# Ledger of designs, part 21: VH-VL binders against Protein phosphatase PHLPP-like protein (phlp-2)

Target 1, 227 residues: Protein phosphatase PHLPP-like protein (phlp-2), of Caenorhabditis elegans (q09564r761to987)
Amino acid sequence: QIGVSGSRGMKNKQCIRQVRVENTFGFIDGGSNSYMSSSICRFMTSYLKENVSMDIRSILLRCHCELGEEGERLGASVMIIRVHEKRLEIASTGTMSAAIARNQKLKMIINGRYEIDDDEYSRIREAHGFVDEENRINGVIGSSRQIGHFSTFPVVLPTHSYRNIQLNEQIEGLIVGNNMIWNMLSIDDLNSTFHNNRSPIVVAKKIQDQLQSYDYGGNSNILVLRR
Key: E = the ipSAE of ESMFold2; O = the ipSAE of OpenDDE; V2 = 0.75 times the mean of E and O plus 0.25 times the DockQ between their complexes.

## First folded at step 12 (VH-VL; framework fv_necitumumab)

Design h6 (from h1 with heavy chain Y107W; at its last look DockQ between E and O 0.02; V2 from the best seeds 0.00; counts 0 for: pae E 17.1 > 2, placed apart)
Fold by ESMFold2, look of step 12:
Parts: C-alpha cells; sequence; structure tokens
Structure h6 (fold): chain C 227 residues (1-227), chain A 123 residues (1-123), chain B 107 residues (1-107)
C-alpha cells in the first residue's frame, strides 16, 4: 500500500512528480523547475508502459539521456522503486533518501548525499569543480549526483545508488523522502509514526503534519510503503 | 520582506535602447526557487509578459519581443535587467518587474511586483 | 499563443453586491490560472493562483473557480476598496498571457 504526502513551501508543487506503472514507482524532484519534472514524468511513464521489465537503473540513465537542451543548465533528482513479490529494488540519483523498517526500527539505506564526503570532494576538485561553504556545487547545484547539468560534466554525474532488498519476515516497509524530512525529524520520530499506525496513508500524513508544525518553508515529498 | 524596485530613464528617444534594472531587497536573487520577470502595461491598456530570467542567466522571452529583448542578471548587486532595442512609441508603457515560482505552467503566479516605472518613447 | 478573453469589460455594481467575473481560454489551461487586482496608479496584486487558491493576505470574499477553459472570479460582497480592474492570466505555456481586464466600478 502506498501513502503519499507533500507540502508546498517556497516551491511549486508541480516541481515534484510521481509515476506508477504496474509495480514500478518513480519519484521526481525538479527543484524549482516544473518542466524538468514534467518532461521526466512523461518519458518515464511512456517508456515503462512499453518496457515494463526494463532494469530500473537503465530507465534512470535513459531519463538523463533524453533531457534535451534544458538538461544543460538544469537537473533533477530521480528515484525509481520496483516492488516484486519477495524483493524490492531502488535506484536513485539526487537528494532523496530511503529507510527500511525492520524489527521495529528504521534504517537508512539510500542517503541522498546531502553531505559531501572526502572522496566526493576530491572527485569534484579533480573534475575542476568546487564546493562552496554552503555545500553547493559550483556555487549553485545542491547535489553532485543528479540527472541533467550537462554543462558541468564531469562535475555533476548521473550515477546512481542501487539497492536490492529481500522482503523477508523482518521487513515491515519503507519510507522515502527528500532530505528535509530527515533533517527535521529524527529516525526515532519517524519509526514511532510508522509503527503506531496501520495505514501507510496515515503514516505519510502524520509525517507531513509534523513537518508543518515546524513552520518549515521547503517542499516535502513523502512515500510510505507498508507490507 | 522581499521587495522589488525598478529603476531607469523615464524618457527614451525612438530607435534607442530602453534599459531598466530591478533591485531585489530583503531576499536573494540567487535562491534557485524563483524566476524573475518583466511585464509591461501601455497606458490604459492590458498587461504583456516580456520574459523571465533565472539567476544562472537562463532566459525565456515573449516571441513577440524576442528579436529586440535581452535580459541579464547581476548576482553581486542582487539585480536583474531588461534591454529593449530599437524602441518606438508602441513601447511606451509602465514596466514592472515581478517574482515568480517557475514551472512550465506554474501553479503559482507573480506574487511580488515592483511599483512600476513609466517609460515614454518620444522624440 | 493562448488567448485569454475576459467579460464583461465593465461591471457596474454597488457595495455589498456580488460580483462575478468571467475568463475564458482559447485552449485547455487546466488549473494554471491566476487572478490579479489592479487599482489606479498601482501595480497588480495577486489574488488567486491555481484557479481557486487565495494568495496570502487575500480576504475570503474573493474566490476563484473553474478549470480547463472557463474560469470565474467571485467577490461575494463588494467592499469600497474592491472597485478596481481585474486580470486573469494563464500559466500553462509561455508566453504567459493576460486577459483584457474587467473593470469593477461603482454605479
Amino acid sequence: as target 1 above (227 residues)
Amino acid sequence: QVQLQESGPGLVKPSQTLSLTCTVSGGSISSGDYYWSWIRQPPGKGLEWIGYIYYSGSTEYNPSLKSRVTMSVDTSKNQFSLKVNSVTAADTAVYYCARDYYDYGSWDAFDIWGQGTLVTVSS
Amino acid sequence: EIVMTQSPATLSLSPGERATLSCRASQDVYSYLAWYQQKPGQAPRLLIYDASDRATGIPARFSGSGSGTDFTLTISSLEPEDFAVYYCQQRTNWPYTFGGGTKAEIK
């Protein structure tokens, strides 16, 4: 079951899109640009309908390759989730994170690279890019791994994180969201909300309500899957 | 509190270039969340969108004006600017700068406007 | 280019009356429509975005409705400060285009 919730703070809600084709879910955050989100949404929907069994990693790369000229200056965060009977696949590039609920605990399994580590800093410097004191790439870009941003190549790369998770009896579900959820709410808070509510829709709504209680001005993008 | 203020000459001769600057105060033009537009209104007439600029320098112009219009941004001064080449009396209007959440077919609109500046094209 | 047509051009009403302003698009614009109010000598002010959502600080007497090609701005009970020109704007595709305006005046 899926629960989706979001709050439009300083950004248009149209900059965040979702796709579902059969057992495959796509989540797209175009930042401040709705054209990127809409374009990727249309491509992913059409491509998945024609290629329902295509590897989600390949789909993610195709989203990057199909961006056209708008992809020179702009980019997007993309996460694709495919739910099988006994396993779960996640491919992601950009700023979204995912946590698995297991044995009454949440554990982060995809980190949206909000913090630049030493290896990534070195890679960016070698590519003749820089990270400013606010962790922006070349002064403007919030992630070193996103689709688009062709003009920065090879500073920003579309390479992805990938997870293939067996759905054993200990796996209870999944929470996906942008970095703002993880910055504003503790894992313990999210864990309590997940486990105190049966419906994934209710879980997603309560997470949104908690973010709004902080008067947070940014967008939130929440997905909850519950087994 | 974000405010926008237009500045530039109020009188321009035909065939010259109209040049206007919008100064943003109380916020940053480099936020990445906003696009910055120019809109004009001839006296007693309706509104016409001229174009937008993003802090990266990316622009989109109204096709009716595209051949004569250039926009630029100066992030160090927190300003964006409009140039209209080869002006005629038809370019006489109040010129507004405005802030927008950009999306292609936005759910929002121009939420903050400058006070407007009248530019008259007359010899 | 998407053409926006507003009617009536002029609306003569008394304070306390209900005003209904029409805006029609030449193509489907979904809900991507905004309404602005402009008083003489002033910049436009955003009233409604996304067809029906009031902007911050806009009184509840202003409401927007419609989708697709037909949109309405309603002022439930006119106040003296509401006599102004009202513009609709589509935001589906650039160029962003405005309607010709409806002037609400005291009669």
Scores: ipSAE 0.000, ipTM 0.415, lowest interface PAE 17.1, mean pLDDT 81
Fold by OpenDDE, look of step 12:
Structure h6 (fold): chain C 227 residues (1-227), chain A 123 residues (1-123), chain B 107 residues (1-107)
Amino acid sequence: as target 1 above (227 residues)
Amino acid sequence: QVQLQESGPGLVKPSQTLSLTCTVSGGSISSGDYYWSWIRQPPGKGLEWIGYIYYSGSTEYNPSLKSRVTMSVDTSKNQFSLKVNSVTAADTAVYYCARDYYDYGSWDAFDIWGQGTLVTVSS
Amino acid sequence: EIVMTQSPATLSLSPGERATLSCRASQDVYSYLAWYQQKPGQAPRLLIYDASDRATGIPARFSGSGSGTDFTLTISSLEPEDFAVYYCQQRTNWPYTFGGGTKAEIK
């Protein structure tokens, strides 16, 4: 079962988009750029249809390679999820996060809000980039791990995380959302919302409503998969 | 401490079914944190993962053996079993049962093994 | 399936020497790699999981490194009991395949 909810924010631009092709889900956060999210969405949709069995990690990298000129100064966070009968695969770059529900508990399995550790900091500096006080790369970019931003190479790289999760009876579902979902809502709040509602549609909607209750005026998008 | 022990016939004729049982002691097979696996090793060769079973009966088999392999679990006896149909000389191997830890997508490894049992396929 | 290649096939060393074993994956397996030790007539024993984490009870002389496609098991100073066959295993894609093994033998 699938639930989706989102908001275009005050500017009414859809900077976060989702794709679904069969058992594969795409989640694209273009930041403040709706063109970027749209472009990647179109590409990913077409590519997934033509390459159904391709490794999702490769697909994610392909998204990076196919950005063209728009990728010079723009970037995006991309998460791809493939649901098998007994396995769940996730490949993710950027700021999006995912949590799996198991035994009435929600656990983050992909953290798009990763801390820039000493190694990553050193890497960025060696590449002649910098991290500002707000943890932005070169004062502008939200993550050092994103597709695009070719002009900053090698400061920003499409480094991705990968998870291969065995699905069993204890797995209740999955929540995917952009960074603001996780910044404004605690894991405990999300856990409560997930387990107090059976419908993933309702779960997604309630999460969105909660976000709005904090007067968030930006883009948000959430995907809920429930067994 | 958790221990695993393989049991079954050491000799099987060609075209017959190989049947083995793994007995778990020192812990419950009904733990949701583990997948119970079978691995085999032909004499002088490497290791091949046959498949695994969850305490609920959910299984996954190696595609190379899927058509001939069946696993089952008996929680009341704290055992899980392997059957391989239509065996040939190529199925001669030491068969191990092992525990595989599962934690939210973290596939650690086979942390506990049985001692293994040799099964020879011969006429 | 992902093919795991171990090298060398045989490693002849003396006690006290440093051993370096290599494992290569045919595709990116990230950090989902385990190392096992197998002595003659015994079941494999888990040494390293997640590419670099030592299993419980494993001596500090064993260390794992690497990510992606290239991995290394290092034994800083070989003990007599370390002469065995070592296997790597990728745990990224089903089926979770093993390498062909490296035999560490006494010189």
Scores: ipSAE 0.041, ipTM 0.657, lowest interface PAE 3.8, mean pLDDT 91
ESMFold2 (binder alone), look of step 12: mean pLDDT 92; pTM 0.938

## First folded at step 13 (VH-VL; framework fv_necitumumab)

Design k1 (from e6 with light chain Y96F; at its last look DockQ between E and O 0.42; V2 from the best seeds 0.00; counts 0 for: pae E 6.9 > 2)
Fold by OpenDDE, look of step 13:
Structure k1 (fold): chain C 227 residues (1-227), chain A 123 residues (1-123), chain B 107 residues (1-107)
Amino acid sequence: as target 1 above (227 residues)
Amino acid sequence: QVQLQESGPGLVKPSQTLSLTCTVSGGSISSGDYYWSWIRQPPGKGLEWIGYIYYSGSTEYNPSLKSRVTMSVDTSKNQFSLKVNSVTAADTAVYYCARDYYDYGSYDAFDIWGQGTLVTVSS
Amino acid sequence: EIVMTQSPATLSLSPGERATLSCRASQDVYSYLAWYQQKPGQAPRLLIYDASDRATGIPARFSGSGSGTDFTLTISSLEPEDFAVYYCQQRSNWPFTFGGGTKAEIK
């Protein structure tokens, strides 16, 4: 079962978009650029339809390679999820996060809000980039791991995380969302919302409502998978 | 401490079925935190994963052996078993049972092993 | 399936020396890599998981590094009991495949 929820908040543009092709789901967060998210969304949709069996990691890389001139200055966070009968695959770059529910507990499995460790910091500096006091790359970019931003190479790279999760009877579901969801809501709050509601649609909606209750006026996008 | 011990015949004739049992002690097999696995090692060769079984009975096998392999679990005896059908000389190996840690869909590694048992396929 | 290649096949060193073992994957396995030690007549023992995390009870002289396709097991100073065969295993895709092993032998 699947539930989705999204909001532009008080903004005029939709910068976060979702794709669904059969058992494959895509998340695209273009940050503040709606064109970027739209472009990647169109490409991913078409590409998935034509390449249904392709490795999701390869699809993510293809999205990076197909950005064209727009990719010089712009970038995006991308997460691809493929659901099988006995396994779940996730490939993710950027700031989006995912948590899996098992035995009434929610646990982060993809953390798009990762802190820049010493190694990554050194890599960025070696590449002649910098991290500002707000943890932005070169004072503007939200993550050192994103597709696009070709002009910053090799400061920003399309480095992605990959999970291949074996599904068993104890796995209850999955929550995916952009970074602000996880910044504003605690894992305990999300856990409570997930387990106190049967419908993933209701779960997604309630998470959205909670964001609004905290006066969040930005873009948000949520995917809930429930067994 | 958790211990694993393999048991079964050390000699099997060609075309027959190899049967082994792993007995778990010091802990319950009925735990959702582990996949119970079989690995084999031909003499002087490397390691090959055969498959695993979950306490619920869910299984997955190495594609190379899938057609010939069956695993089962007996929670009352705290045991899980391996059967390999239609064996040949190529199935001669030390067979290990092992515990594979499972946490929220992720696997760390085979953290506990049995001592292994040699099974020789010979006429 | 993912093919794991270990090198060298045999490593001849003396006690007290530094040992460096290589493991390469045919495709990206990220940090999903384990290292095992096997002594003659014994079952394998887990040394490293998730490419760089030491298993419980493993001495600090053992360390793992790498990501993607290239991985390294390092023994900073070989002890007599460290002479054994070492296997890497990718844990990214089923079936989880092992390398061919590196034999560390005494010079």
Scores: ipSAE 0.374, ipTM 0.791, lowest interface PAE 2.0, mean pLDDT 92
Fold by ESMFold2, look of step 13:
Structure k1 (fold): chain C 227 residues (1-227), chain A 123 residues (1-123), chain B 107 residues (1-107)
Amino acid sequence: as target 1 above (227 residues)
Amino acid sequence: QVQLQESGPGLVKPSQTLSLTCTVSGGSISSGDYYWSWIRQPPGKGLEWIGYIYYSGSTEYNPSLKSRVTMSVDTSKNQFSLKVNSVTAADTAVYYCARDYYDYGSYDAFDIWGQGTLVTVSS
Amino acid sequence: EIVMTQSPATLSLSPGERATLSCRASQDVYSYLAWYQQKPGQAPRLLIYDASDRATGIPARFSGSGSGTDFTLTISSLEPEDFAVYYCQQRSNWPFTFGGGTKAEIK
């Protein structure tokens, strides 16, 4: 079965939130907007409690559809993880990434750091959007795939990545985080931290400490699941 | 170029133990990316997955057969084996060994199969 | 246990025709579905994995589609060598169950 999870946020982490209802975990990154993360967190918590078995892909889309007027210009990255006895499910939009540990290696299985490839660039252009010299969508938006941003439709889409992970003895665990973790730390550093420590709480704390050693005090959201 | 070949007796008496061996050639059974399975097909019927073994000895068996089935692996001989206890006529089938690719939480498919060996259970 | 149901049991078609084979799972198997071809006296051959990805060396006339519980194998224009039995198999949870098969036979 999956073991213990943990997250390390710092004093100014109100824009990043976590939810847990039974076997379902939600991770929300509102960027610089604390209202978006807070409102999605409360909606997701209430909705899951009333609909415990609902498909996580449907929950994610409902989070998009239930955004109010703030969703016209604002968005959020959302990842939902559901843990079962023999499998996990992950659904994600935006800049959240997840890596699986197997045979003493980490491999990214959901990549929120994707570069805009030629197909996505063409799609954005055909939708009458543009990508600036700093890879921002319409000059302001950091991801072309995120919930919210209704006023840009169809430039920014809430399309999700989905993975069903069939668990066996080779799967050692999971690291989830916003893009800052993956930008500041190498996969090899994260792999070493994961495999040199048994406790997922300790792994999460050490990742947080590494970010602080680079004078990174901004938004970070870390979850570690360990078998 | 990896090839799998089943070997074992073609005829087994009821209540005896059926024993089969699969020999892997052109590759190593000790690869961490693969699981090794047995599948059977009764004459004129469909396919039934029996179970898998990982080169470490870790196994998973079809619940319908679990009480009677044992699998083992011998990495030095590049072989894995199946035993089915207390056989009856219902265990008459072509038995296949197969390779299964497992990549970060997904069992993709049986990409390499042995030729199959017919085992008949008869008195 | 996940039950896989294939239909029809038999397709009687001529070379050059389009074949459509159906596979239905008793519960969500996501994209974790494989298709195999088996000719008499031979081991099964992998055609499609992950619902729609063609295995190495499989001709482009074979295509897979679907997700969740409903899956389809399409052979766009049947060749004489395509008359065989086709099995689907779910790959989401063990036991990795097979469908009952669809026999494609010449009319």
Scores: ipSAE 0.038, ipTM 0.610, lowest interface PAE 6.9, mean pLDDT 84
ESMFold2 (binder alone), look of step 13: mean pLDDT 91; pTM 0.938

Design k2 (from g2 with light chain Y96F; at its last look DockQ between E and O 0.74; V2 from the best seeds 0.00; counts 0 for: pae E 5.3 > 2)
Fold by ESMFold2, look of step 13:
Structure k2 (fold): chain C 227 residues (1-227), chain A 123 residues (1-123), chain B 107 residues (1-107)
Amino acid sequence: as target 1 above (227 residues)
Amino acid sequence: QVQLQESGPGLVKPSQTLSLTCTVSGGSISSGDYYWSWIRQPPGKGLEWIGYIYYSGSTEYNPSLKSRVTMSVDTSKNQFSLKVNSVTAADTAVYYCARDYYDYGDYDAFDIWGQGTLVTVSS
Amino acid sequence: EIVMTQSPATLSLSPGERATLSCRASQDVYSYLAWYQQKPGQAPRLLIYDASDRATGIPARFSGSGSGTDFTLTISSLEPEDFAVYYCQQRSNWPFTFGGGTKAEIK
């Protein structure tokens, strides 16, 4: 079972989009740019329909390579999830995070790259980039790991995180969301919402409601998978 | 302390079935925190992962051996077992059972090994 | 399957020397790498998991580093009991493949 919820909040255009083709789910966050999210969504949908068994890591890299001229200055966060009978694959670049529920506990397994630690700071400096006082890359970019931003190479890289997760009897499900969910809500709050509600659609809706209670006006996109 | 011990015949004839049992002591095989694996090492050579089993009976096998291998678990005896069909001299090896920690879909490593048992395939 | 290549095949060193063992993967295994020690007639013993985390009871002289495709096991000052064969193993995907081993022996 699958529950998806999204909101434009106070914005006119949606910069966060989702794709589903059979057992493969894509989540795309264009930041403040709805063109990037729309373009990637169209490409991923078409590519998956013609290449349903293609490795999700290859699909993610292909999304990077197919951005065209707009990819010189613009980028996006992308997460691709493929659900098999006994396993779950996740490939991600950018700021989206994922957490797995097991034995009444929720644990983050993909942590989005929206903070810069010492190792990443060193890498950026070695690549001749800089991080300003507001944690922006080269003064404007909000993540050092995204698809696109070709003009900054090798400062911003499309490198991905990958998990190949065995779905045994203790695994209950998964929550995926853009960075705002994880900034505004604690893992304990999310855990309670996940485990107090059987329907993944209800879980996604309640997470959305919790964000609205904090007066959040931006885009949000939530995926909940439940066994 | 959790301990693993392999048991089974040390000599098997070609084309027969190799059958081994691993007995777990000091802990429960029914723990959802662990997968239970078999690994083999031909004399003087490296290590080959054969497969794993979860306490529910769910298995995954090395593709190179999948057509000949069956694993099972007996929770009442706190044991898990390996069968390798149609053995040849190439199956002569020290066979180890091992415990693998499972954490939210990630595997850490084989943290506890049995002492190993040599199985010789000879006519 | 993912091929793991270890080098050198043999290290001939004296106690007190620093040992550096290399392990290379044929594709990205991220941080999902373990190191094991095996002495003659014994089962392997876990040293390092997740590329750099020491297993319980492993002395501080053992350290692991690397990510992606290139990994290193370092023994800062060899003790007599450290002369053994060392194996790396990727744990990114099935089958969980081992390297061919590096034998550390007394010079």
Scores: ipSAE 0.251, ipTM 0.729, lowest interface PAE 5.3, mean pLDDT 86
Fold by OpenDDE, look of step 13:
Structure k2 (fold): chain C 227 residues (1-227), chain A 123 residues (1-123), chain B 107 residues (1-107)
Amino acid sequence: as target 1 above (227 residues)
Amino acid sequence: QVQLQESGPGLVKPSQTLSLTCTVSGGSISSGDYYWSWIRQPPGKGLEWIGYIYYSGSTEYNPSLKSRVTMSVDTSKNQFSLKVNSVTAADTAVYYCARDYYDYGDYDAFDIWGQGTLVTVSS
Amino acid sequence: EIVMTQSPATLSLSPGERATLSCRASQDVYSYLAWYQQKPGQAPRLLIYDASDRATGIPARFSGSGSGTDFTLTISSLEPEDFAVYYCQQRSNWPFTFGGGTKAEIK
C-alpha cells in the first residue's frame, strides 16, 4: 500500500517530484529549481520504462550523466526505491531521508541530513570548496553529495548511499521525505503517526498537516509504504 | 552464551540427500533479529554461502544451489536444518551453521558459528 | 554475482610486523563488507563488519578501511595467534560472496 503527499507551500514552483514505474519509485528534490526536478523526473520515468531490470544504483548515476548543460550549475537530490517481495532496495544521494518501521519502531536507514565529518570536510577543502556557517557547500549548495553541480567538481560528487533490506514479517513499512520533514518532525512523532494509522494515505496526509501546523511554507513531499 | 552445533552423517553416497541439523543453545531460535545460515567450505578451499532461514520459515538460497537446497526450522527443538539433494563429490565440504545478525541493515554479519562438520560424498 | 578478490594469496611476516591485506570487489559494495579470521581446524571468526567496525572482543590491533571496491584489513602488530587465513565477504548483494582468502604465515 502506498501513500503520497506533497505541497508547494507558499512557493510558486514545485521543486520536489516523484516517479513511479512498476515497483520502482523515484524521489527528486531539485532544491530551488523546478526545472531540474522536472527534467530528471521525465528522464527517470522514460529510462525506467525502458530499463526495468537495471540496478537502481546505475539508474541514479545515469541521471547524473544525463543532466547535460543544466548540470553545470544546478543539481538535485535523488532517491530510488525498488520494492520486491522479500527485499527493499534504496539508492540515495543528497538531503532526502528514509526510515523503516519494524516492530512498532521507526528507524532511519538513510540520513540525508548527515553531518559533514572530518574526512568529508577535508575532502571538500582539498577540492578547494568550503562549508559555511549554515553547512552549505560554497555558500549555496545544500549537500556535498548530489547529482549535477559539474562546475564544482570535485567538491560536489554524486556519492550515494545504498540499502538492501531483507523484508520479513516484522517490517511494517517505510517513510521517505525531504529534509525539512525530518528537521521539523521528530522520529517519535513520525513513529506515532505511522503506527496510529492503518492507511499510508492518511499517514502521508497527517505528516503534511503536521508540517503546516508548524507554519512551514516551503516545498514538502512524502512517500509512505505499508505492508 | 549462544552456541551452535552441527550434527548429521559424515558420509553420503552420490545422488543421495545430505541432511544436517544445527542445534542452538543458550538462546532462542525464535528471534526476529537473526537469520540462521548455512555455509560450506570444501577441503583447502574458500567459503560458500548456502542460504538462510528465518524463524518464521522464510528462506533464501544461493542461486547456484537453489534447485537442490531446502532448509527448515523447528522452534520447539531450537533447531534448523539443511538438505541438499542429488549430491556429488563437489558437495564434499565442512558445513557450518551460523547466526546472521539483522538490525535494519546497520549490522549484518555472521557473528556466531558452529564448529563445523565434515561431510564426505563417496561411493 | 559479485566477485571478491583478495591479495596477496600468502603473506609471510614476523611477529611484531604490520600486516596489510587487500580485498577488491568486482562492483561497488559500498561499506557492506565483513572480515573473518580462520585458524586451522576452526570455524571462521568475525573480525570486522561494515568495512571498519570491530566486532565484540576483537583486539584494537585489527582495523578495517575502505569503501566502494577497495578494502583493507590492517593488523598493526602481528601476534603469534594472528597467523591464520583471512576472508573478506561482501554483503551488498545476494548471494553474499567471499574472497579467496589471504594466508598470513610466519616468516
Scores: ipSAE 0.285, ipTM 0.760, lowest interface PAE 2.2, mean pLDDT 92
ESMFold2 (binder alone), look of step 13: mean pLDDT 91; pTM 0.938

